# VHH binders against o26223, part 98

Target 1, 191 residues: o26223
Amino acid sequence: MKLLWTSQHIKVTVHIDGKVSKMDVLEAIKTRRSIRKYQDREVPEELIDKILDAAMCGPSAVDERPWHFIVVRNREMLEKIPEVHPYGAMVKDAPVAIIVCCDSSLEKIPGFWVQDCSIASQNILLAAHSLGLGAVWTGVYPLEDRVEGIRRLFSIPEHVIPFSVIPLGYPAENPGTRDLFDPDRIHLEKW
Short names: E, the ipSAE of ESMFold2; O, the ipSAE of OpenDDE; V2, 0.75 times the mean of E and O plus 0.25 times the DockQ between their complexes.

## First folded at step 6 (VHH)

Design t40 (framework vhh_7nfr_2)
Fold by ESMFold2-Fast, scan of step 6:
Structure t40 (fold): chain B 191 residues (1-191), chain A 126 residues (1-126)
Amino acid sequence: as target 1 above (191 residues)
Amino acid sequence: QVQLQESGGGLVQPGGSLRLSCAASGFTFDDYAMSWVRQAPGEGREWVSSISWNSGSIYYADSVKGRFTIARDNVKNTLYLLMDSLKSDDTAVYYCAKAYSETFLTSSEHYGMDVWGQGTQVTVSS
C-alpha cells in the first residue's frame, strides 16, 4: 500500500457560533456552496478582517496585486445594489457585502488583473466558508452596465474597476454537497 | 436530486392563450432565480423569461415582451408562464430552468441555468 494523503491530514480548528469544528482545506473547497439566504445577525469586523487578509494572499500576475475592497454594511446602500445588478436581489438581505475592485494604476501587465481579482474573489468565498459564514460571488465585470452602475453607486473613481459583489453572512440555508469529479476531463501526457 | 416537471402545453390557434406550469422539487425553490427557455425544431435553446427568488426582478426576451407573463408561487414550489397572443413562431418545447447554483455570472442571455425536465410541447397552428 502506498501512503495516501487525504483531506483529513490537514486540519483547521474554528469557533463557529459558539461551537468548535474542524475543516481541512480540501473539505472547505469541496463543501463550499453559494449561499443566498442569511440569518439576521451581524458579522463581526474581526471575521471580515480575516477574510480580507486571506483575499490578499492569492497569487498575482507579476505580483501586481491590484485589488482593492469596499466593505458595505449600510442597509440603504445594500438595498440599492439590486437596482444596478439585476441578479443581486439577495444582497439587500445580507448583513454585509464586499466589492472586489481593480486599481488599474497598480496593473503591471495588461489584462491579468481579471485573474488577480478572480483569485481574490474565490479566496473570499473559501475564507468565509472556513469561518462558518456563507457567501456568493455576483458577477460585475465585464458587463459594462453593471460596472458603471456599481461605480456610480459607490463613487468609485474612473481608474478603478468594480469586479464582483460578494454578499456574506451566517447561512440560513444548507444546499448540501456536490460530487463533481469527472475523470473524462483529465488527459494523461497529451490531449 | 433536482427535479423540474413542466406541464400545460398543447395545440392552440394563432392568437390563443396557454398557461404553463413547472413543479420543482429536490432544492430550496425560493433560493433560486427561475427561467423559461424554449427549443423549436432544428434550433438551439432560446431564453424566454426569468424571475428572481422574490419576484422583485422579472425579465423577458424581446420576442415575447408584452405577450407573456412569468410568475412563481414559493409556497407551492411552482413556476408559471402565461402566454397570450400566441404566434406560429412560439411553437417549441418549453423547459423550466433553475439558475445554476454555483454561478458567478447571470444575465438575460447567459443565465447559467440547468434544465432538468422533459419539457412541454407548445404548437401554434391553424
Scores: ipSAE 0.284, ipTM 0.643, lowest interface PAE 2.3, mean pLDDT 85

Design t41 (framework vhh_7nfr_2)
Fold by ESMFold2-Fast, scan of step 6:
Structure t41 (fold): chain B 191 residues (1-191), chain A 126 residues (1-126)
Amino acid sequence: as target 1 above (191 residues)
Amino acid sequence: QVQLQESGGGLVQPGGSLRLSCAASGFTFDDYAMSWVRQAPGEGREWVSSISWNSGSIYYADSVKGRFTIARDNVKNTLYLLMDSLKSDDTAVYYCAKDYSETFLTSYEHYGMDVWGQGTQVTVSS
């Protein structure tokens, strides 16, 4: 492990050796669970950078890629999120949260930004899981009161729409793995 | 550590009413969203309703919308389900739950919900 400090905004870079367990894509998808309890332990900046890199790699309608992200580590700001998000109580206990936003000025096809931001949100959850972290997607859009509350709290301009709030950290719970395969939902050749 | 104690079930005729209660202990009740979940004989668990920590956001399953009301009392650490116009299809064991589901909106996914109580039996029959 090698820690490097950099600053324009303070960054800590962690180099992980080859002793970390590997998870393939199918395993990551099938074993990821929403995690709402976190250890009192900071998440290295390098892991956040990897998660955001993965978030931006999803498919996007006409490749408009309207995503912007706010990384929140400030405890006072995290503690205010439950005041504007009724189901976001766990955010106050997370070491960090990512707010996924759409910059509507980048939208090239009406309405598809919701799918674009959903893809980015899911990639954050999968990337976090693959790196040994836990996260949960707490929905903001299309609930007007949540959108307005988050916008006000983080000084988000009117042309930018907050889509989701995703707290993350090292997990302090293990809900287990699901078995959700339902062959009755698969139709061959025709409905 | 988390304890949920459901009560208020019983036998009622179709069209009757019941008030279920859930006493919560072992956690800070007003920090968490709470849900009611039911399980009919031979069936899996079905989500019924969810309420945010401050009662500002409430959701109902379509099967109970307009007939049931979820409420909470954060001073008493108690969750309620007020059930009106009961139907035979409402027959089930009712559990209150502190949600660990995969919902990104509320608590509507059944797998992974924490149910710590014995539940309370509701039977709607003549």
Scores: ipSAE 0.159, ipTM 0.592, lowest interface PAE 3.3, mean pLDDT 84

Design t42 (framework vhh_7nfr_2)
Fold by ESMFold2-Fast, scan of step 6:
Structure t42 (fold): chain B 191 residues (1-191), chain A 126 residues (1-126)
Amino acid sequence: as target 1 above (191 residues)
Amino acid sequence: QVQLQESGGGLVQPGGSLRLSCAASGFTFDDYAMSWVRQAPGEGREWVSSISWNSGSIYYADSVKGRFTIARDNVKNTLYLLMDSLKSDDTAVYYCAKAYSETFLTSYESYGMDVWGQGTQVTVSS
């Protein structure tokens, strides 16, 4: 397309439509699950905007904030992701996916962009969950074939590194909650 | 509790066929990708095949492609591996594996699996 979704004229107006999540932060963290089955239902642009706003609010090494995001809704493009990501099959069934990328030109300290993009990816998962959506993080970096496959598929320039592909939608599964607290991993004062 | 029980192995002549089964219990079977992996004596684990929750995505190792077929029955909570044109190099203990539900890397490689069954021995010899 010749139109860029970056100006006020072409960006969808964000609406708060009266449904508020009653989940607090700790509940969101503890009940979030990877969701790989999605309803055949559109995710409003306003919810994607809220998720991406949350993604950009994470901590970043030396505040470099190297993350960029590609929002993919095109059915044909979503169907091609499993060809370059061997275990991204669920992506073809999702209404939308977010590709988290690192713009290496924004990197101030070597190597910490991986942590920056991990933080952004986790914030996407938590924000999606808090808004009633399900999502899953499918790893791209540091697997060379996946990095180059995704780069080629989405015309990503050389200085930008695709980090993760996160399909999301309204969940069509409910795997329940995990109890993972392990006190043997907590050491007081010394190892 | 999560349980996986493999069966169907045995001794077979080169060129023969076997059908392996894996009975799953203790989890919602149709919520997980499932895999077959094998281990020959003195070797590391080799991934053989994976199938998504709905059978919509199926993958095979190059060594078995065209000879093996993976299938699942979500009503019976059972995973299958149909093995045709067996070769001596297919001799191994075969394991079924459930994907890690919260993995972000891969769910078809053996080291990315949450649960391992007891295994079933396949021996291809004259």
Scores: ipSAE 0.141, ipTM 0.565, lowest interface PAE 3.8, mean pLDDT 84

Design t43 (framework vhh_7nfr_2)
Fold by ESMFold2-Fast, scan of step 6:
Structure t43 (fold): chain B 191 residues (1-191), chain A 126 residues (1-126)
Amino acid sequence: as target 1 above (191 residues)
Amino acid sequence: QVQLQESGGGLVQPGGSLRLSCAASGFTFDDYAMSWVRQAPGEGREWVSSISWNSGSIYYADSVKGRFTIARDNVKNTLYLLMDSLKSDDTAVYYCAKAYSETFLTSYEHYAFDIWGQGTQVTVSS
């Protein structure tokens, strides 16, 4: 006498990390380069999510965390960025760009939002590199014409300041590694 | 590799004109702001003019405003400096410069440029 057993359906979600994500922090910092040429290949949403998570983990003045991010994948919108940001011509050829913004209503101490958004921008560059992507920081703030142009193009409210535009994608160039260590810039105990 | 090759310098009389050219290779020329920088005998480098990738933004040093015109041809990957009403004080080696590779600001409003060429000598004398 045997009883019939019914198999229960089990669904497990597994996250697969790429081998490039095993790069140590010092290697990532030393080998990251500004990348302005991208493959015609889409960047998965999960990688953008990881990059934005890293961006938000930076320190901020009095923990104000004033950053907001706009993720731009729309080709027509990417093509319009160079019209308001002249040195961002490469953005039109990127599969995606991230706009780093400051919500001034979150600012607790005047002026430190610039450092906060700089840290977020650098974290985006490092996270992208660690994930096998290339990116470049293109400056917006404090150039008033660029700030206003980006604001209008993306319907950004007046209390929000666009800080940087960071196109990213799989790299189509390899500029190599730089050796920048200069011991003459290190002073022990005194200047 | 980035290469910039300047030409068009020479000896000219005060009040004369010259056109400098810079042939660029090894990078996507229309992705970068370009500048002209000069170095007079016994002096440091002095910024002269900058032009954005699309020619929409152009800046000049006060010493050359109204006399010099910067221009670019993105099809030919060439930067130009048209120099009118030359003065003895314009005597210098003129260098073509591109934005630094690791920069978030390659703006006509901020001096952040690499010089890769040998320059071209401009001598203004009677």
Scores: ipSAE 0.199, ipTM 0.616, lowest interface PAE 3.2, mean pLDDT 84

Design t44 (framework vhh_7nfr_2)
Fold by ESMFold2-Fast, scan of step 6:
Structure t44 (fold): chain B 191 residues (1-191), chain A 126 residues (1-126)
Amino acid sequence: as target 1 above (191 residues)
Amino acid sequence: QVQLQESGGGLVQPGGSLRLSCAASGFTFSSYAMSWVRQAPGEGREWVSSISWNSGSIYYADSVKGRFTIARDNVKNTLYLLMDSLKSDDTAVYYCAKAYSETFLTSYEHYGMDVWGQGTQVTVSS
């Protein structure tokens, strides 16, 4: 879409024009990196809302959409996450983290909630990147000690399963991009 | 761009000591867990020790517990391995390794399977 405007008497004319598309999805996918170092800057709630909207737009098995999200900004709580998730040390320095959860009462088909929550987690990472933020997925499920630790720390009920912890913020590092295309992994018509 | 340069290896007698260093560049060293990994001739890689970004979590392979100490200096972007009471079985090329950048699942034993540079040879004579 192309927008034309003139000052004084603002006139806006909207046209659909593929030449001026603002975001390239392929670029976002190829340039997203795990970011573990963040600026000391707050992330506006409007950006978190956009990220969570994107998270819920993924495909879901039988459209069960079992995901729930906990948004954590409290510094004391962020500092306790590494006690129950030893590889989540970077969460201490993030301005905010999102905990992706499955509400098992919403499950329509057994076991596919893992794929649903994986899709939601990846969409959070891509949406954050597209908005100029950095994020990293730190795994919780299926490691029972981490699941129980996060459940206890955030008072998560027994029918809800914490799946991932995703700290995010404005990036304070730039690891560059990866070149991962491997044609030897592509088979035509059969193995 | 990412570079890890190991040094400090050499020939020592059984029971001797060495201090290995790893100089890191091309990434934000203070943001990543680091590991030491070794490889003896004709064998696969063996994880030795790991340290979290802030030194708050430190792990050792059972074969080196009580003899080796891992440390880091985030101001100097340097990883260390202090090796005491060296044994002939410690003879190997020692590599420092950066934690996988694009992993959502790690264990302390798999922090650094990214092996960079030539390593540093440790030979315990016997």
Scores: ipSAE 0.250, ipTM 0.620, lowest interface PAE 2.8, mean pLDDT 84

Design t45 (framework vhh_7nfr_2; at its last look DockQ between E and O 0.01; V2 from the best seeds 0.00; counts 0 for: pae E 20.7 > 2, placed apart)
Fold by OpenDDE, look of step 7:
Structure t45 (fold): chain B 191 residues (1-191), chain A 126 residues (1-126)
Amino acid sequence: as target 1 above (191 residues)
Amino acid sequence: QVQLQESGGGLVQPGGSLRLSCAASGFTFDDYYMSWVRQAPGEGREWVSSISWNSGSIYYADSVKGRFTIARDNVKNTLYLLMDSLKSDDTAVYYCAKAYSETFLTSYEHYGMDVWGQGTQVTVSS
C-alpha cells in the first residue's frame, strides 16, 4: 500500500517506476524551477521518451509542428556544448540534454516556429519536473554565435535551426519556489 | 519486505542533543531519498529533513535548520538525524520514511513517501 502522507504543508507528487503519480498541472507549473545542478545518476530512457512525447503535444501554428529533438547522452558532446554556449556550463554536468530544433522546411507561416519551439521547450521543462527531474532552458536562438556553434557541433543542416539546449537530470539543488503572480500585470477588458 | 526501524529517541533537556538512527531493509537503500518526519501530540505530521540517495541534495525544514543534520550510510543502510540544540517544540515522534524512487522538488522541499517506520519518541523537557 503506497502511503501518501498529506501534511497541511506538503503536496508531493510521487513518481514510482517511471509512472508519474498525478501531479496537478498547475502544481507542475507553479513549482517548476530551473535546475542547474544534477546528481550523478542516469536518467532512464523511458523518462526521456515521456518528455519528448510531451514536447510534441504542444500546439503549433497551423499545426506545422516544425520541431526536431536531439537527445545527447555522449559525455564528450555534453562537455563540448559549453564551449559554444557560454551560459550552458551546467550542460557538462547533466547526464542528458535535449536540443530543440526547428526544421524551417516545415514552416507553413514564417516566424511562428519560435513560438512552436518555445512551447515544446516549456513542455520539456514541465514534463521533466513532473517526472522528478530538474531541467533548465538555455537559449540558443536567436544568438548567432550559439546557433552556429550548436549547428557545427552536432552537424545540423542549414535549414534546421537549433533553438534551445535543455540539460536534464535528477536535481542536486532545490532553489525553492517563487510567487510570481503580479496582479498589476492583469488588465480587465482594456488596458 | 521493505522495513524501516527508528532508534535513538529519548528524554533530553533543552539544549541537549540526540542522534536518531533508521535501519533500512528490504530495498536498495541507495536508490532512494530518505526523510525524517515528526509528529507532535495533537498536531499533524511535519516534514523535518530529506537527503538524496548519494547525499548530494539535503533539505531541512526552517524550524530545524542549523540545528539538525541529516546523514546516511549507504553501506550500512542507515539514515541518521543529528539533533542539536533541542527545544521543547522538538518533542515529537520521529519517523523515518522512504521516498519514492523518483521524487519531485516541490515548493515545500518534500518528497513523497511510500514506507514509514514505527517512529521513535523524542521528548525535550526540563
Scores: ipSAE 0.000, ipTM 0.257, lowest interface PAE 12.9, mean pLDDT 86
Fold by ESMFold2, look of step 7:
Structure t45 (fold): chain B 191 residues (1-191), chain A 126 residues (1-126)
Amino acid sequence: as target 1 above (191 residues)
Amino acid sequence: QVQLQESGGGLVQPGGSLRLSCAASGFTFDDYYMSWVRQAPGEGREWVSSISWNSGSIYYADSVKGRFTIARDNVKNTLYLLMDSLKSDDTAVYYCAKAYSETFLTSYEHYGMDVWGQGTQVTVSS
């Protein structure tokens, strides 16, 4: 049994055992959707801190942890992103974006940074979702024109590689849950 | 002291076969991925093949797939590369390499490897 109660300003959700529960990890994974429309509402710094903490919890090749994050709230900068990232148009409408980067000086195994930064990017999406935010991963690497454009726009040094731009905010759309399970993609013991 | 010693190189004719060996000492051999990497004169190092500690995972560069076979003997602490259908393009110094990590795959080019042998020359010519 789930018991729901509220205060005048804050809603608290409780479960049958009386404890306040956060979103289950499987629920977060299954219900997260790419959100490209955002409310005109600021995202508190403390939520960004929680999201970045989650991003850094991901595994990395030989624990190299090559990631760096640029938090962008400046309106002028957000509005310039579509000029160098044409499929990032929704970024101008977001209250904040996170740029996931690889610092190649931290790389211990060349090339695995792509997997490392992909893990961090996905963790950002899931953490944002669990906090009631919507986000979408917009690809930068390996598209050379996007990498160069983002690097120039944010003064990113040459040894640092911008990997993804993730706009986020309180969602202004609800695309619903999808059923994407496909048993034909599962192979037992062999192909 | 960690040591890797390659042997078995030599001159072979195109289409011929050769077996390389790498004797390992100074570390727990069966804790690590092992790799073969080659370097042609005046070129950078090119990853050839990798094998997991228990031979359960084996990887090859596209250029050698179907022609080369990597194997290991954890009792003798020895890594092998059986090379079949050799071509002129296979001419290089072949290096045995030990991974940085006990549990991660080390493949593609020479990175992710911390100890290298002195190499053994393979020359494919008529």
Scores: ipSAE 0.000, ipTM 0.089, lowest interface PAE 20.7, mean pLDDT 83
Fold by ESMFold2-Fast, scan of step 6:
Structure t45 (fold): chain B 191 residues (1-191), chain A 126 residues (1-126)
Amino acid sequence: as target 1 above (191 residues)
Amino acid sequence: QVQLQESGGGLVQPGGSLRLSCAASGFTFDDYYMSWVRQAPGEGREWVSSISWNSGSIYYADSVKGRFTIARDNVKNTLYLLMDSLKSDDTAVYYCAKAYSETFLTSYEHYGMDVWGQGTQVTVSS
């Protein structure tokens, strides 16, 4: 993590492994990676609270903010997630996971809850990274078998839709960064 | 240095059988879904089958269901495709694939796969 500063950038301060580091927003976005290997370390409740606060700060269609979150720390429950989520093998090794849900009773405009919950999911990933944690988004919606599996496992009501499962912890891997800028995808004034 | 190397292809008569293998290296094999994808002459890529890290979840394309069997050996870091009752329509280059590192879906289809092997040619002809 590096401090990148100009008068036009916002600084973010994190405490990582006894060290204090600063990361601007652009650096956080560009250096975040999916992390599937975690240290055998507990994630403090305070950090989870900060991450969820950030998750709820995203833009929302007609400000419906339909998101609900389940925080899973119970080892037995974490070990059952891979049984109903085929690509969630890493969840069994994570100290904690967040399940992002949509409460359909809060929906004000049809269909936009998917964007709302996507924004919340990405904010979880960015906030975790900024706080020195690693995380990965494992998709649930719209795959019906995963939706129903997660629903039954966590006693989620029928009017609530599980959207994503995000395991997180202190990273035990460093995949580096990607250089993905493609100017051919930018069109000036017209297509 | 993630690498996938397929083998076991060849020429076979209709109704015959082949066993494809894929040797994986450079990643923790038993943490990932693995898939077989094929590309027939003049066609796009078609997903064939996927298997979860523990073999607890297995999926097949309708075109191969009941004829093909996917399997894995996590000790040997090897993926298999056992192909029975081969048809001329099964003629293709077969690729094994690992999920994208930055995927949130990890689809059963070939999209969402970031590492592909070089492929192994399967030709079914009389």
Scores: ipSAE 0.278, ipTM 0.677, lowest interface PAE 2.0, mean pLDDT 84
ESMFold2 (binder alone), look of step 7: mean pLDDT 79; pTM 0.816

Design t46 (framework vhh_7nfr_2; at its last look DockQ between E and O 0.14; V2 from the best seeds 0.00; counts 0 for: pae E 18.3 > 2, placed apart)
Fold by ESMFold2-Fast, scan of step 6:
Structure t46 (fold): chain B 191 residues (1-191), chain A 126 residues (1-126)
Amino acid sequence: as target 1 above (191 residues)
Amino acid sequence: QVQLQESGGGLVQPGGSLRLSCAASGFTFDDYAMSWVRQAPGEGREWVSSIDWNSGSIYYADSVKGRFTIARDNVKNTLYLLMDSLKSDDTAVYYCAKAYSETFLTSYEHYGMDVWGQGTQVTVSS
């Protein structure tokens, strides 16, 4: 049997790199790629605010919304991230990074904060892409050494858990879109 | 059965050139980024270069920038490393490996723990 998948598109007008463009939601999702090379160009504070607004709009387990964000623009601090994150070398070359954190005091149901912070992280990546920026999720939790290193570097209190570090900037690379659709992973009615 | 078969190594003088090949089989080659990694005698594995599935992203270790070129042929399921201006420091066994461009756990610098081939020996010596 042939399975045909289609979706409805919603068109939005976005300002990308000072120009107006239209990108539907499915296009944004399908064309987003991890970007690890950035132009030597500052990201306006207004775009960071838009990205963080989008980050907080995701679904959350029992609406606990435990996410907090640290915005890092200080070059000396960005340069120290690779010292505590073995795969964060690109962060030192980014104009800005966002650290996604969980405030465990806001947790209403044990363990679901990981999913909450994953949703927030993906929304940051999608929002950045929609605004003409590139970003990459570098994982922190649940790797104890990375969690502790980031916590100490940014004076994060014990009840707050650093989840991910997301450098972002104007992209200096242009990876192609991936075609990952696998119908063998789709089961109708039963397994 | 996933297989990666490296070839093209040999003995070369300093300043010389070599072209390494990696023949891939048992998986959809153009679904994956690919890397070259190397291991010198008495050393750990060192990442050399990575290329995304469509060549739209290419990364090099600082030690090889300007001297090495990574390329791929998705029709032939083959990865290449074109090595120019070879130095004694480039002496190592070279391995190709699958790479993961959309990983949030690691980065393009991942040292290829998913190596399936025996590698190809490159010796740069006068």
Scores: ipSAE 0.625, ipTM 0.807, lowest interface PAE 1.2, mean pLDDT 87
Fold by ESMFold2, look of step 7:
Structure t46 (fold): chain B 191 residues (1-191), chain A 126 residues (1-126)
Amino acid sequence: as target 1 above (191 residues)
Amino acid sequence: QVQLQESGGGLVQPGGSLRLSCAASGFTFDDYAMSWVRQAPGEGREWVSSIDWNSGSIYYADSVKGRFTIARDNVKNTLYLLMDSLKSDDTAVYYCAKAYSETFLTSYEHYGMDVWGQGTQVTVSS
C-alpha cells in the first residue's frame, strides 16, 4: 500500500504515519536560519494553522496574550508590503506572510506586549522551521513609518499595533549552520 | 533489508555497569520506536525499556527503573541501554527490537515489535 502523493513516492505523510514532529527542540533552535528565498510552491493551510497554534503557546506577561495574527496569501497584498516596508523586499516573493499584531485593549501590564509579541514571532520561526519551511522576521515596530504603513495597508485599527511581518515558504537557499555559543557572554553570580 | 545488531554485553560484577548498543540499518531509524527486551536462562522474554522516535516518551519496567537508562542517537542510527547497579538477576540475553508503529509503545511493554536483533549476553556473577 505505497502512497504516490509524496514527492518521493515512498514517504508516508503525518496523517497516515501518525507521527509527531521529528525535530528536537534544541536542534530546531540551533539550526533555524533566516530564509529570504522561497520556492514557487504553496504552503498548505494546515501548516499555517500549526504554526499559529505554536505562536499562541508562548508565555505572556500576566497571561495577557495580546497577540493577533493576519495571514496574507493574496498576491497583490504581498506585492504592496515592500512599498511601505523598505527592507521587506523578499515578502513579495513569499507564498504567504504572517503579520504579528498587539491588541492594546488586551494589555494588562504597560509595555510588556513587545516581549509577548516577540515570543510569538520567535515561535512562528521555530514552528515553520520544524515543518520544513523557511521564514524571516522583518521588523515593523517600533519604526513609526513602517507601523503606519502596514496599518494603512491592512486596515488595522488604531488600538492594534503591527509588530512584525514574517514571510515564509519552502526554502530556496541553505545558509548553513553557525557556531554562535560564546562563553564570554556568561557571567557567574554577577557581571 | 532491516538489520539490528546488539553489542556491549559481557561479564560484570554485581554493582557494575555496562553500556549496550544496537546498530540499526535498512530502515529509517527515526520513524520508529525502539525497545530493549531480555531473556534469562530458562525463562520467557521480559520487556525492559522503550523509547519513542524522538526520545520524547521513555518507559521502563519496574525491575530496572532508576538503574537503567535507554537512549537513542538518530544521527548514528543507534539505540543504547546504560545499565547501572547491576544485580545477578539482570543476567540475560538482551535484544533490541523495532516497533511496528509508535502507537504500540505508549505505556505498554514491547507490544507490536516486528524485527529483533540476535542478542548480546549480559552476565552478572556474584
Scores: ipSAE 0.000, ipTM 0.081, lowest interface PAE 18.3, mean pLDDT 83
Fold by OpenDDE, look of step 7:
Structure t46 (fold): chain B 191 residues (1-191), chain A 126 residues (1-126)
Amino acid sequence: as target 1 above (191 residues)
Amino acid sequence: QVQLQESGGGLVQPGGSLRLSCAASGFTFDDYAMSWVRQAPGEGREWVSSIDWNSGSIYYADSVKGRFTIARDNVKNTLYLLMDSLKSDDTAVYYCAKAYSETFLTSYEHYGMDVWGQGTQVTVSS
């Protein structure tokens, strides 16, 4: 059974009449934390739609938009992800996960897909945070064992590369905010 | 500047009632969810209640559920907390807090608050 790429059938509901999140973009960036504990509560589809919409709003090299998204809600599948992703233990506890993938056939310039999918992944995290959800970026690419594990688990075609697994849910932890500003990492005009 | 100012605290006997108010200024009040949080002496902050921008979603801590009522007036830019059947354990400084967004979708404590008032003292004692 060819697991139909759910990405093609994701109904992005644009709520035209709903209030858009009023979280300031800088605050969203500054206050976002990786969340690995989730409430026993389902995430509404409308929020996932908004998150996916945000994921697709990022720039990509020459507008190649190579990304695909697998939305996973099935408990059995969520529970299997940690078996192939040793640092994805929290995925089994999440009500939903998004797998970000690259379709290599959509690449216009080789190699930029990593940046493209990274931007998409970060937008997912920021959007989730702005909507009152917690999420964490669990890296899949470039680790071959994880890539192939996720590929097999979700029957992902060879030309499609799983990039990240992002569990999402209502947060059951509050790790607080961190000041990550480091002036030593800033160079003016030259190194 | 975003500002929250609590009022209505005081000394009450057990079983008594109080109504707290929080006056909001410096931001579009109806664009944000609001919360009450309290802190007892020697204790950490405890989330009490939250309400979204249009009062469509409301949450209470188990400790206050059935006794406290959160409400808001978006015309007056004011958040309220009606406290009934007060107990000694309700003694605390009560803070008004502004959320990052218009909706409060989780009941998890302290999540999504970015601005706090100075607090108002509530003392429940015989």
Scores: ipSAE 0.007, ipTM 0.282, lowest interface PAE 10.2, mean pLDDT 87
ESMFold2 (binder alone), look of step 7: mean pLDDT 82; pTM 0.839

